VHH binders against F-box protein At3g56470. Designs and how they scored, part 29

Target 1, 367 residues: F-box protein At3g56470, of Arabidopsis thaliana (Mouse-ear cress) (q9lxz3)
Amino acid sequence: MVTRRRSKKKKKTKRKKQSSKEKEKYQTFINLPCDLLQLVISRLPLKDNIRASAVCKTWHEACVSLRVIHTSPWLIYFSKTDDSYELYDPSMQKNCNLHFPELSGFRVCYSKDGWLLMYNPNSYQLLFFNPFTRDCVPMPTLWMAYDQRMAFSCAPTSTSCLLFTVTSVTWNYITIKTYFANAKEWKTSVFKNRLQRNFNTFEQIVFSNGVFYCLTNTGCLALFDPSLNYWNVLPGRPPKRPGSNGCFMTEHQGEIFLIYMYRHMNPTVLKLDLTSFEWAERKTLGGLTIYASALSSESRAEQQKQSGIWNCLCLSVFHGFKRTCIYYKVDEESEVCFKWKKQNPYENIWIMPPLNLIDLPLFDHRI
Below, E stands for the ipSAE of ESMFold2; O stands for the ipSAE of OpenDDE; V2 stands for 0.75 times the mean of E and O plus 0.25 times the DockQ between their complexes.

## First folded at step 14 (VHH)

Design q1 (from y2 with D50G D62K; framework vhh_7z1x_3; at its last look DockQ between E and O 0.07; V2 from the best seeds 0.00; counts 0 for: pae O 8.2 > 2, placed apart)
Fold by ESMFold2, look of step 14:
Structure q1 (fold): chain B 367 residues (1-367), chain A 124 residues (1-124)
Amino acid sequence: as target 1 above (367 residues)
Amino acid sequence: QVQLVETGGGLVQPGGSLRLSCTASGFTFSSYDMNWVRQAPGKGLEWLSGIDSSSDYIYYAKSVKGRFTISRDNAKNTLYLQMNSLQPDDTAVYFCAREDLSGSYFEAPTFDIWGQGTQVTVSS
């Protein structure tokens, strides 16, 4: 686990009366052998898994171990009409609607490691938000343009957390701002503009092996190495795909993937060769499951099948006339749509939940 | 003044060949992806071929693949279209077009600068 937490044991102030047969049912389960207990627990909905973990030490250990093994990225969507957000776990088909009025007026800039970078364009406030713990970590204010992307390298709880954005692009210069954890101010650096044309926006930013990789709207891939304070534009472009309708970029263990999206075709996956800077199409993920959205990427290496989502691209995109999130099995050239609120799927964001959900405030049984 | 000028059109027999040229001025030609588009009399625009700024990626419509060849010479600010095996239904005005920089590389291109066009007529 990333964090160690004491079990939170709280008295429940309101309880529905249960029959003696329901109490007998729970007491019967307490003495199951470990392997049979694991089978039973693996089939429980998350709400019941949390309740089962409170039964005894043996059940707690089994529930937590299976919970960790089966956790996968969730989708989050912030309501545009009130101060709520919805979390959805596609693997367990569970959702939560939560209210957090303190974030009224904020939008998401970037998502990584279970954290969201949030920005209020009216007050120029910037903060990290963890939607599972509800922790907030404020950052120094910064003005950002509407199309300006910002990214971070890792969770703000790490002393190595670094924020990165490109603030302006002129004919001759590009201006970058960075913020390293606990610094007093943003650091500004100016470089020669080596991008094609002075009107560029960034489609995607990922952090890999100490470097920010930035994909431009013109198909160029640029990099920023913060340790060297170095900016450059890499040679070449990914193959242009006629009929594509946007892209995602993601990283896994130093490998960089580009995913072309289409309105009427299955996605295409390309992998960057970091020595030649050429993009090559991949016809298999080799057991890797990728969860991609415009503001983040999550990936996991899965060698075993798990709840029907493995060896897949899990994408928050349009597919034909359906406004749904999909997953696509690359090896089989097949797709399955999972029903996820008829919303703009490009506004749905993948995030990784903490390993121990029982300690989170959103599952507290108090009113 | 930003300008594209097509030349090389004319009258040709079926099965014949023509080479079109498009000379660019008033902008940095080597920084733009370029395309050929045609319009037959009384019909809509038909995209034919595109080439990126470095000539690394070349695309053709199915109707012309194998018969037409796009190329460019960035030193001369010139785009070319070699057209072979011409048929009467290739009769059209042929336009050179510059891709819009404000568009996304990952979506269908749009064009912001067009030439005046050059007439190609294949005798029937």
Scores: ipSAE 0.165, ipTM 0.518, lowest interface PAE 4.1, mean pLDDT 75
Fold by OpenDDE, look of step 14:
Structure q1 (fold): chain B 367 residues (1-367), chain A 124 residues (1-124)
Amino acid sequence: as target 1 above (367 residues)
Amino acid sequence: QVQLVETGGGLVQPGGSLRLSCTASGFTFSSYDMNWVRQAPGKGLEWLSGIDSSSDYIYYAKSVKGRFTISRDNAKNTLYLQMNSLQPDDTAVYFCAREDLSGSYFEAPTFDIWGQGTQVTVSS
């Protein structure tokens, strides 16, 4: 009885070698020369730059390196019709649309160090807002007149942040309100009005070396020292009347500049002599680029002519549906835009972008 | 002769409306920015509204914003001011004024030509 041992033929499952050819197509862009990669990345909008940075380490480095280049202020346009905000980078001539429903009913009051001071005239709410991080720092409520100017000394993340406003100017008195970081309430100070009786309104406010400088529509300059609780009207006046809501005052490294323009004329730059408190005309910005808006101005000392924006005055311009910037060379004969007109001060403002643009809420992939 | 002539003023009740017109002659109307200014009794001149030559830029004083509307018809050499929701405080002589081209961008408009003005009285 020959027990036929049935040899179980082990079926060798031929693992099909899936062809390695498909992996080669995606590798071609990873090996771009660094200069070409940078060139390509430099043309990408920020959104795409961020996407590109996720491709590989080399791309990431290239993308980040190009993001750091933009130390120039951005312009925020505030929509009149909706709660939309438009960010414009003049250096790259790029726009980004933002939506901040949390700021419904708010108007901008001031901008400094990448923060907006926002005010709601209906609720009297005041808050700091960072449009890049969407961080919000609420302040105590304050009633403000429509034309009341506000300023702050530094980013609200600093314990040294001081909020300042001139609340009322009467025939006899000036009322100043200040809010220190972590204070419970506004501090109110009343001073004798030493301004000339010419319906003076404050148009420009800048903070420099612990002092708020306030420029009136009549060209009077006043200062407030919070540390001393001291108010004074300075004797110096600009050579020409700056006008209401029109001149730009900016601070840079302790220096204060006043910029104004007449029709068919180049911008006039005045520098404040901090000893005599007199304005002196300057023929040059000394290498500064001033980004000027009605409520606040930013200044940069740019050594590198990266975008051709150097040693100039940059102004926001609205032409119907177009939002642009005009650059005026102070030390060169520049063509004056004859269509330049006074703008609503609350429609736009310059803001400093963060060094790391990755933190822009626009990139919150939660969509 | 360069001239501006205002019309359309009168007596109106509070809450009422008026439309002012200003007809320009003697210059190229379309090339100039035009403005409305008023003077109330015992008060100084108050700028109200301005419109540039292209009509791309329109400005209003806070006091009249939302109530007044400025417009222009270059073909008719006419500037208009539609005034709605008039109040007693709006009682004034209203002037049409041509903006001086030599003026500052930042200053209140300066004017080189004025009309004779038209009286607007808002009273119950």
Scores: ipSAE 0.014, ipTM 0.285, lowest interface PAE 8.2, mean pLDDT 79
ESMFold2 (binder alone), look of step 14: mean pLDDT 88; pTM 0.885

Design q2 (from y2, 13 letters changed; framework vhh_7uia_1; at its last look DockQ between E and O 0.03; V2 from the best seeds 0.00; counts 0 for: pae E 5.4 > 2, placed apart)
Fold by ESMFold2, look of step 14:
Structure q2 (fold): chain B 367 residues (1-367), chain A 124 residues (1-124)
Amino acid sequence: as target 1 above (367 residues)
Amino acid sequence: QLQLVETGGGLVKPGGSLRLSCVVSGFTFSSYDMAWVRQAPGKELEWVSDIDSSSDYIYYKDSVKGRFTISTDNAKNTLYLQMSSLKPEDTAVYYCAREDLSGSYFEAPTFDIWGQGTQVTVSS
């Protein structure tokens, strides 16, 4: 027995001319159980997910929720010659070229949570830049040495965003500057220097579980806990690997990884034991995919192969005289590189797009 | 006068032992990481062992682990390489070298000061 609500709904839809067979097929698609709908949507590439989200409210909500699971990092490249930058989504093989003259003279200091920290060494200006929205958030100026690293804890849209840098190292002292979002000034702290005497620079900084971990050029790991205003050098160093040609450090869900690069050998992955502070080599990533670049701390876990990239290292490196992306499976052999840039001799940067991909002006421009 | 002077090389039969010494002058020995590097006939230079300035971190090439021991005597400004269980494959000129301070732990080391080398021959 039909109800008054069902009769009104069919009358409103104006489906009078539809055949009973065609109406039955249309209702079957719309009335799929939630579990089956989610299964179908989970196998769609991003393009088809976006198209499916226009079907009805139920499909829209399912597509959006599963779309977040499918989001993969993009690559960004800043041109040195024409104040442009390029964003590239390897999963969709789509790119967007943009001009942003306001960033002329700026360099990237750090990348996290879809934001870049940018510094102009001539004016000492600092700002956050979101390359997807093109939003800028200016920060108080600070003089930085050329080789000085700076990092931040989270997106500048959060009231808990904290900037951190080491400004000087002497035989006896180390000086740290921090800036909490919305503060009026930088906070300066001075600690006894407990680093090796031949310390020159920091190589990598990551923020994890409320603490900044700082890897030095001598292989020492130091930490700064801003809640305690506490600095210390941790025991142990990763194994020295003769023939290595640089490293990346990243974090995922509180775990810290170090990746040695080689000119002609497979990369080596180490994980830090946060209780003993010893480094242990990993022979597999356990389903984790790591996207590595010198200024990025991006990583993600992927339980299924929605993007076609799973359980591997995604590296942006040189091969001879050209720049390529290499997809390397730690427990297998290297795979085919996707060519994104033919003429760039410099590193590209991995960056996570925001969760609202379809609202991006850059995405709308290209669809 | 910056100098590294190696001694202690020679001819030894397989399974034998040698101790190489490197006397350092002209710089503060305890401020630098030091290394032993070797070159077999017709081969490229090959890193053997490193010791950091504090002597707390010591590294060996896999083929010499358990057979070679690097050490320092800061009072004598001397770096040592104790070699045991020598094999014919260990035949080389052995160099003492100072690691470049501008280098990175995560890059191949470069060396800015070298000794003259001492010949080690393992045969007959």
Scores: ipSAE 0.063, ipTM 0.428, lowest interface PAE 5.4, mean pLDDT 74
Fold by OpenDDE, look of step 14:
Order: structure tokens, then C-alpha cells, then sequence
Structure q2 (fold): chain B 367 residues (1-367), chain A 124 residues (1-124)
């Protein structure tokens, strides 16, 4: 009885050769040569740069590398109608729009070391704001007049940060208020008014080597030494009276400069002699670029012609009812004007961007 | 003699339209920045609109954007302000003005020539 072992024919399941779906080579820009990638990224506005940085690691690196190039001050314009801020890089001629609803009702008072001093005239709130990180450092409330000038010595992240303002100028007295980092209250000091009795208002304030220098609309220069609680009016006068809004004052490495501007005149640069406290005209900036605005000015010593903005004055100014950025090359006595949109001179300010613009939470990813 | 003469003002209902004209004499306005400025009763002068000499740059007060249009007719040496959708808050004397080029870069623009103004009243 030959048990016919039924050879179970193993049905060779024909492995259907999955047709190699032609991986449609989605020409992903991922494999762009680095040079081309950088070229493309260099043309992107900051918002798009940030977006681009999210694409892949290579793009991220390229985007970040290009962001580091922004070592020059930016101009911030404040919208009157909304909580929008426009940042302008004059070196790249690029702009970026940011929204800071947290600053609704605030006006800018001063800028230094990448920080804005902001004031709300309705609530009397004062705060430091970093537009790049959106960090806020609240200060004690303070009532300020509309034309009252404020300054601070350094970034509020420093324990040495000092706020300064001249709060009142009367015929007899000057009132100064200071706030030291971590203080509980404003310190008020009253000094005898030694200014000329011609309705002086303070227009420009700079901090240098522990001292606040205050320039009046009449050209008087005063100083306040917080460490000594000392106020003095200096004897030196500018050669010409700048008028109420006709000049910028800036500090660079202990040197103080005054810039005069008139429509049909070349800007004049004066340097303060710290010994005699006299102003001397400078025909050269010595490689210094000054970024000047109504409320504060920044200075930069550039070693390399990176942005074409070298050894010049960069001024945010009115041209008619329009705002412009004027580049004036002091050594060459040449001027270039860039027209922008209309804004009040007090509604813009220069600010130093961070070296690493990596952490710009500023870009609402939702837009 | 340098002169600016405004016309076209009047009484209009809210939502209405007016066209202001400013005829320039004594100079060519196309060589200057021109502006409309208004003053409401008890208020300060406020800038409304301006046009540069090349007509390349035109600006408006935010409150009038989309409603007002500034323009020029070089042949007639005339500046215009077309006003539409007028509101009671637009009630003011409207002045045509020539920008003073002698001012500081830093200061708000000043004007060296003004018209006599034309009254615009928006009332129901």
C-alpha cells in the first residue's frame, strides 16, 4: 500500500516586483551648492530667513551664518496706528515687520546695547524691552513730561545699569531722577539751576565713563556724576546753536560727538574735548560710523568695509514730512539719501542687533 | 509774488465728497514738496498729506488714507486734494503749503508759503 505522498506544490507566490515607483526626484532645494544657497538666503528678508532656517540643518546653518552679518545698528520705526514695528537694516537695505502688542501705548525713550527704554504715558509704566528676544524688564513707574529725556548707562541685564532723567528744570532748580539696578525706588536729587535763564530744554543725553552728559537746545552741556551725586554745567558751547531738533549727540569709547544737520549744509561733526569741555570740529571720523537718531545714537568702529557703510554718518531724519536715512561720508563730503515712509523723528531709533539673531521668537510662526 | 490760493471748501454731509484746489503763483510747484495741512477749531495744525516735487512719494495721514487723494496738475500749476467719505472730524480749515527747504533735516518740515485756507465743514 504505497502511500502516495501528495507533494504539496508550494505555490511560489510570485513576489510582484513592486515596480520601482520612480521616486519623482522632487528637486528639493536641499542639495543646493552652499554658495548658491547662501546667495539665495542672502536675498531673503529676515522673516523668510528664519523660515528657511527650519527647512533643514544645512539651510539652518546657512541662514544663521548670514544673520551674523548684521553687526550694524538697525533702525526701528514705530507705527502710530498699530502695534507694529518696522526694523530696517541700512547696510542690507532690508526691512522686517514685527508686532509687539505688549508695547501698546508705549513710546520709545532711549536705546542702548540692544535694549529699548519704553514708556507709557497713560499708565506711567516704564520698561526695558529687547525687540529681538521680546524680553521685558519692568521699572518703577514714573511720571514724565512729553519732552522729558531719559537715558540709561548699559543693558538692564547688568547690575550696573543706571537710569537717568532730568525731570524738572525751573528757574532755580534742576531735578534729576536716577534708578539703579535692583533699587526699590527712584532717587531724586535737586540741584541749583546754573543754566542760562533762556528756557533751556534737554535734547540729548549720553552716558560716558560713569557720567551722563546732557545737551540743551541752546547748546549748553551739563554733566551728572551719579557716583558723586554731582551736577555741573560745563562752560563749553557748540560753535552754532543747534536749535531744538538740529543735532545728535553720541558716545564712542569715551569720546563724545555732536552732529549738526541742515538741509543745505553738510553735517558738521564736533568732538568734545574732555579736558577743556570745548567742542572742536572734526573733518574725519577716523573709521567710525555714527548712527544717529533723535533720542539716541549708536557708534561703530568698523575695521572692514563689510556693508559699504564705513566711516560715515547714518542719520534718520525728516525730509519734508517723510523720513529718510541719510548717509554722509565725512571724509568724502558726499551724501546719499534713502527715502522711506513718513514718520516722526521721535518715532524711530537705532538699536544694536544681537550677534546671534538665532533666537528671534519675534516671528510669529503663524504669519 | 508767491501765492497759494485754496478753493473748493464748503459744507458737506457725512459721507460726502469735496475737491480742494490750490493754485500756485510765483513759482513752479513741481519743483517743491507741497502739502495739505488742516486746523480744526481749537486744535493745532495737523498735517494731512504731501507730495514731493517728483510726485513719486505721496503720503497721507493715517486717518485720511483711502479717503483722500493728493494730486497735481503741472499744466495748471495746481495742487488738489480729493476728499471722499468725509467725516465730521474732517471739519477744519484746509491750507495748502509749500515746504521750506531751509529747515533742519532733523526737524519736522516747515512751510514758507501758505494759502489763506479754505473751510471744510462736515455736518449732518
Amino acid sequence: as target 1 above (367 residues)
Amino acid sequence: QLQLVETGGGLVKPGGSLRLSCVVSGFTFSSYDMAWVRQAPGKELEWVSDIDSSSDYIYYKDSVKGRFTISTDNAKNTLYLQMSSLKPEDTAVYYCAREDLSGSYFEAPTFDIWGQGTQVTVSS
Scores: ipSAE 0.021, ipTM 0.312, lowest interface PAE 5.0, mean pLDDT 80
ESMFold2 (binder alone), look of step 14: mean pLDDT 80; pTM 0.807

Design q3 (framework vhh_7z1x_3; at its last look DockQ between E and O 0.02; V2 from the best seeds 0.00; counts 0 for: pae E 12.2 > 2, placed apart)
Fold by OpenDDE, look of step 14:
Structure q3 (fold): chain B 367 residues (1-367), chain A 122 residues (1-122)
Amino acid sequence: as target 1 above (367 residues)
Amino acid sequence: QVQLVETGGGLVQPGGSLRLSCTASGFTFSSYDMNWVRQAPGKGLEWLSDIDSSSDYIYYADSVKGRFTISRDNAKNTLYLQMNSLQPDDTAVYFCAREDLGSYFEPTFDIWGQGTQVTVSS
């Protein structure tokens, strides 16, 4: 009688430790009611709005919806001391700090259509830079003097983009360099110098209807037609140019304006007669707002009173080495002055922001 | 007493040179932007040049650019104007003027010197 010892297999009851992971409901602000989210976002500066937009899709949508569409130019400041960049929206009187380490050692030369032309005097590098997208378009290297002016015709994304500079002015000759989009090299043209023999330097350049207009410090106006490879000095001069400081030239729809201001003077607006090439003083802008800086200017036709900025001059001015941004209403002969930090007049420039602020770069918080 | 005193004016022949000095007293000279202004007979005041407190920024009127040089010695409380290639049209009373602190759009001068006569004549 073989007593089969039934080995009682102890069923190890695996106590499922229900680790009640109390889902610490991290109260993430992710689930804020839309109205509260919008309220919070509405109080954020643009920089923080952009940051907030990276949190999640809902925040992104809320942030974008509350971003103000800027239709007016911004002023960008370039600090030589800390490689910082500051964007200023005069319409909102708001600042945004940017950091572009890729532009270390570069100086701004010109601005048009939302692009900056940047030059490094140490490496002779020239590039287009979009501060809103951080896109860079390198150009062929070029040696330039510090005071040499450059301009371009349109955005570098266009195949019609043309760079222009006057490289040297001698007693006998003027040297012009141009670069067409996708060209292999700079084109150099030499022309007889027909300027007055008084050490002329070019201070302002604008492109209009296929022609570069160049204004000298002495008030001479010259033109270069790239299509014809033609250079000419025009007979007309500004009637009362007190000096080179505070002189701005801008183009709008084929019209060329010269704005100058001097100590103890209100800004004067001159319009170029394209037939006689004479300057005529204008007491009205006809609804045009001109944003002017030492290196370039932007113009906007205002159809509606947006933010009180219409039919006026918006000037980044340097008086007694004090930087200011002023609005001057030509028709009313009235001005509003905003105090700003001291800065070199060549360290700021107007730039057109994109219509969609979504395209703004993520602000690097390093500065 | 806050004071600016110009010196160095005189009679000079065309093409000649003069150096004007402006000595400041009664205020912290090194804290102020300084200017040279002139007044020709029968004409209004003409701004010529300015220099900021640190001499980092200097500006000239086109009428004198390339011929005149503004400088300052803060240790000596003195502003200078080196005038070269003088012309008869440069005949004027020359003033140094202190720029008012806080002036941005339109510079204001709150302190003036008595002026020094510069006459350019053959």
Scores: ipSAE 0.016, ipTM 0.290, lowest interface PAE 7.8, mean pLDDT 80
Fold by ESMFold2, look of step 14:
Structure q3 (fold): chain B 367 residues (1-367), chain A 122 residues (1-122)
Amino acid sequence: as target 1 above (367 residues)
Amino acid sequence: QVQLVETGGGLVQPGGSLRLSCTASGFTFSSYDMNWVRQAPGKGLEWLSDIDSSSDYIYYADSVKGRFTISRDNAKNTLYLQMNSLQPDDTAVYFCAREDLGSYFEPTFDIWGQGTQVTVSS
């Protein structure tokens, strides 16, 4: 057969080669409607997805598309004793241990778009590292204080990649350094502080819609617009939360979320109203699963409940005086099926694997 | 000059109730979040409850939730703790504490009252 119901018909030489019942079973299975095919494929584990992608062109395209939709953020753990790191997918409970001696002495500063920003405090070296491809992109050196945060806007493979950090906070001024890819030097800008006396460090930085949002340890929110070289402290503050043992800030599709952690209570999730700069508590994630670590977070949303993690907070955090990677259900529709290892929050970070994960050298022997 | 003074402690039978008061002086009470903290004999401090300056946000420790009620009257510069269904484990010195205007994520207390003894025994 050549002509389908939705395509222009062609005249063809008539044939009788094979059992018509075998042809009808094979043809029916291949010609499933797109919505039904997507449902079937979305329920497959990775190995079965790959096998299904060999059926025909239509199945291959659907399998590859859904294959990347099924990927979730991974945790990376860096060993303190050797030059190894562990990649861990909590949704599939799979590990991959790798060795990269070139990162000896480096610590993680930030994660975004499948890349890590790495810093060596002894040599002042900065580099981008992709743990899935092992690609490195070196950056100009910069001295950073131990508790100084640095962030970037997008993957270093983009010509628009921008690095941002606050290098000095004094009573009267704030000094900001930025680096645009392929620039000769770091750009330094100085602004009036405008923070109150009781603010002295930034806990979290996220990049959203062209702007860096910076949250202080006391709940003040500031922003830096690099296109305008503009700094300001915003009026909104999150509600007070006594007993909090830490916080995370993350971005999803232009929305900014803040998560408070507690030793003895479930986490609190807040959403920022970008017009009023007021924080509103969220009792429901609306199907969004948030993966958070101390330095930066990845997030995703799923329409269908798949793989056993949905509508949850997945936190790489210190909980109840135990170092662990934990999860929280946020409402009755949340689904989680496992618990994680004990962790130090500064030795790990969430990262999104590349969309073509199974085609990479690290995983070709498994398939 | 800056002072917090607790009153209303005493002896009570199990299942009884007490109402503690904490009167503030020497500072603008309505600008500060206020807390109740207790110390049982031979033990460390246990945070109980927090109320913000406008009474819009109120929090309780799990050990007292549903039994204790914090409130404040900014016109009288007074913080209250209504304690119901008291049990022997509630025996402690109860302090009111002013929260430092510092971090939202790690509260500290810069001014404490002298404490008032609550004893629950038959």
Scores: ipSAE 0.000, ipTM 0.201, lowest interface PAE 12.2, mean pLDDT 74
ESMFold2 (binder alone), look of step 14: mean pLDDT 89; pTM 0.899

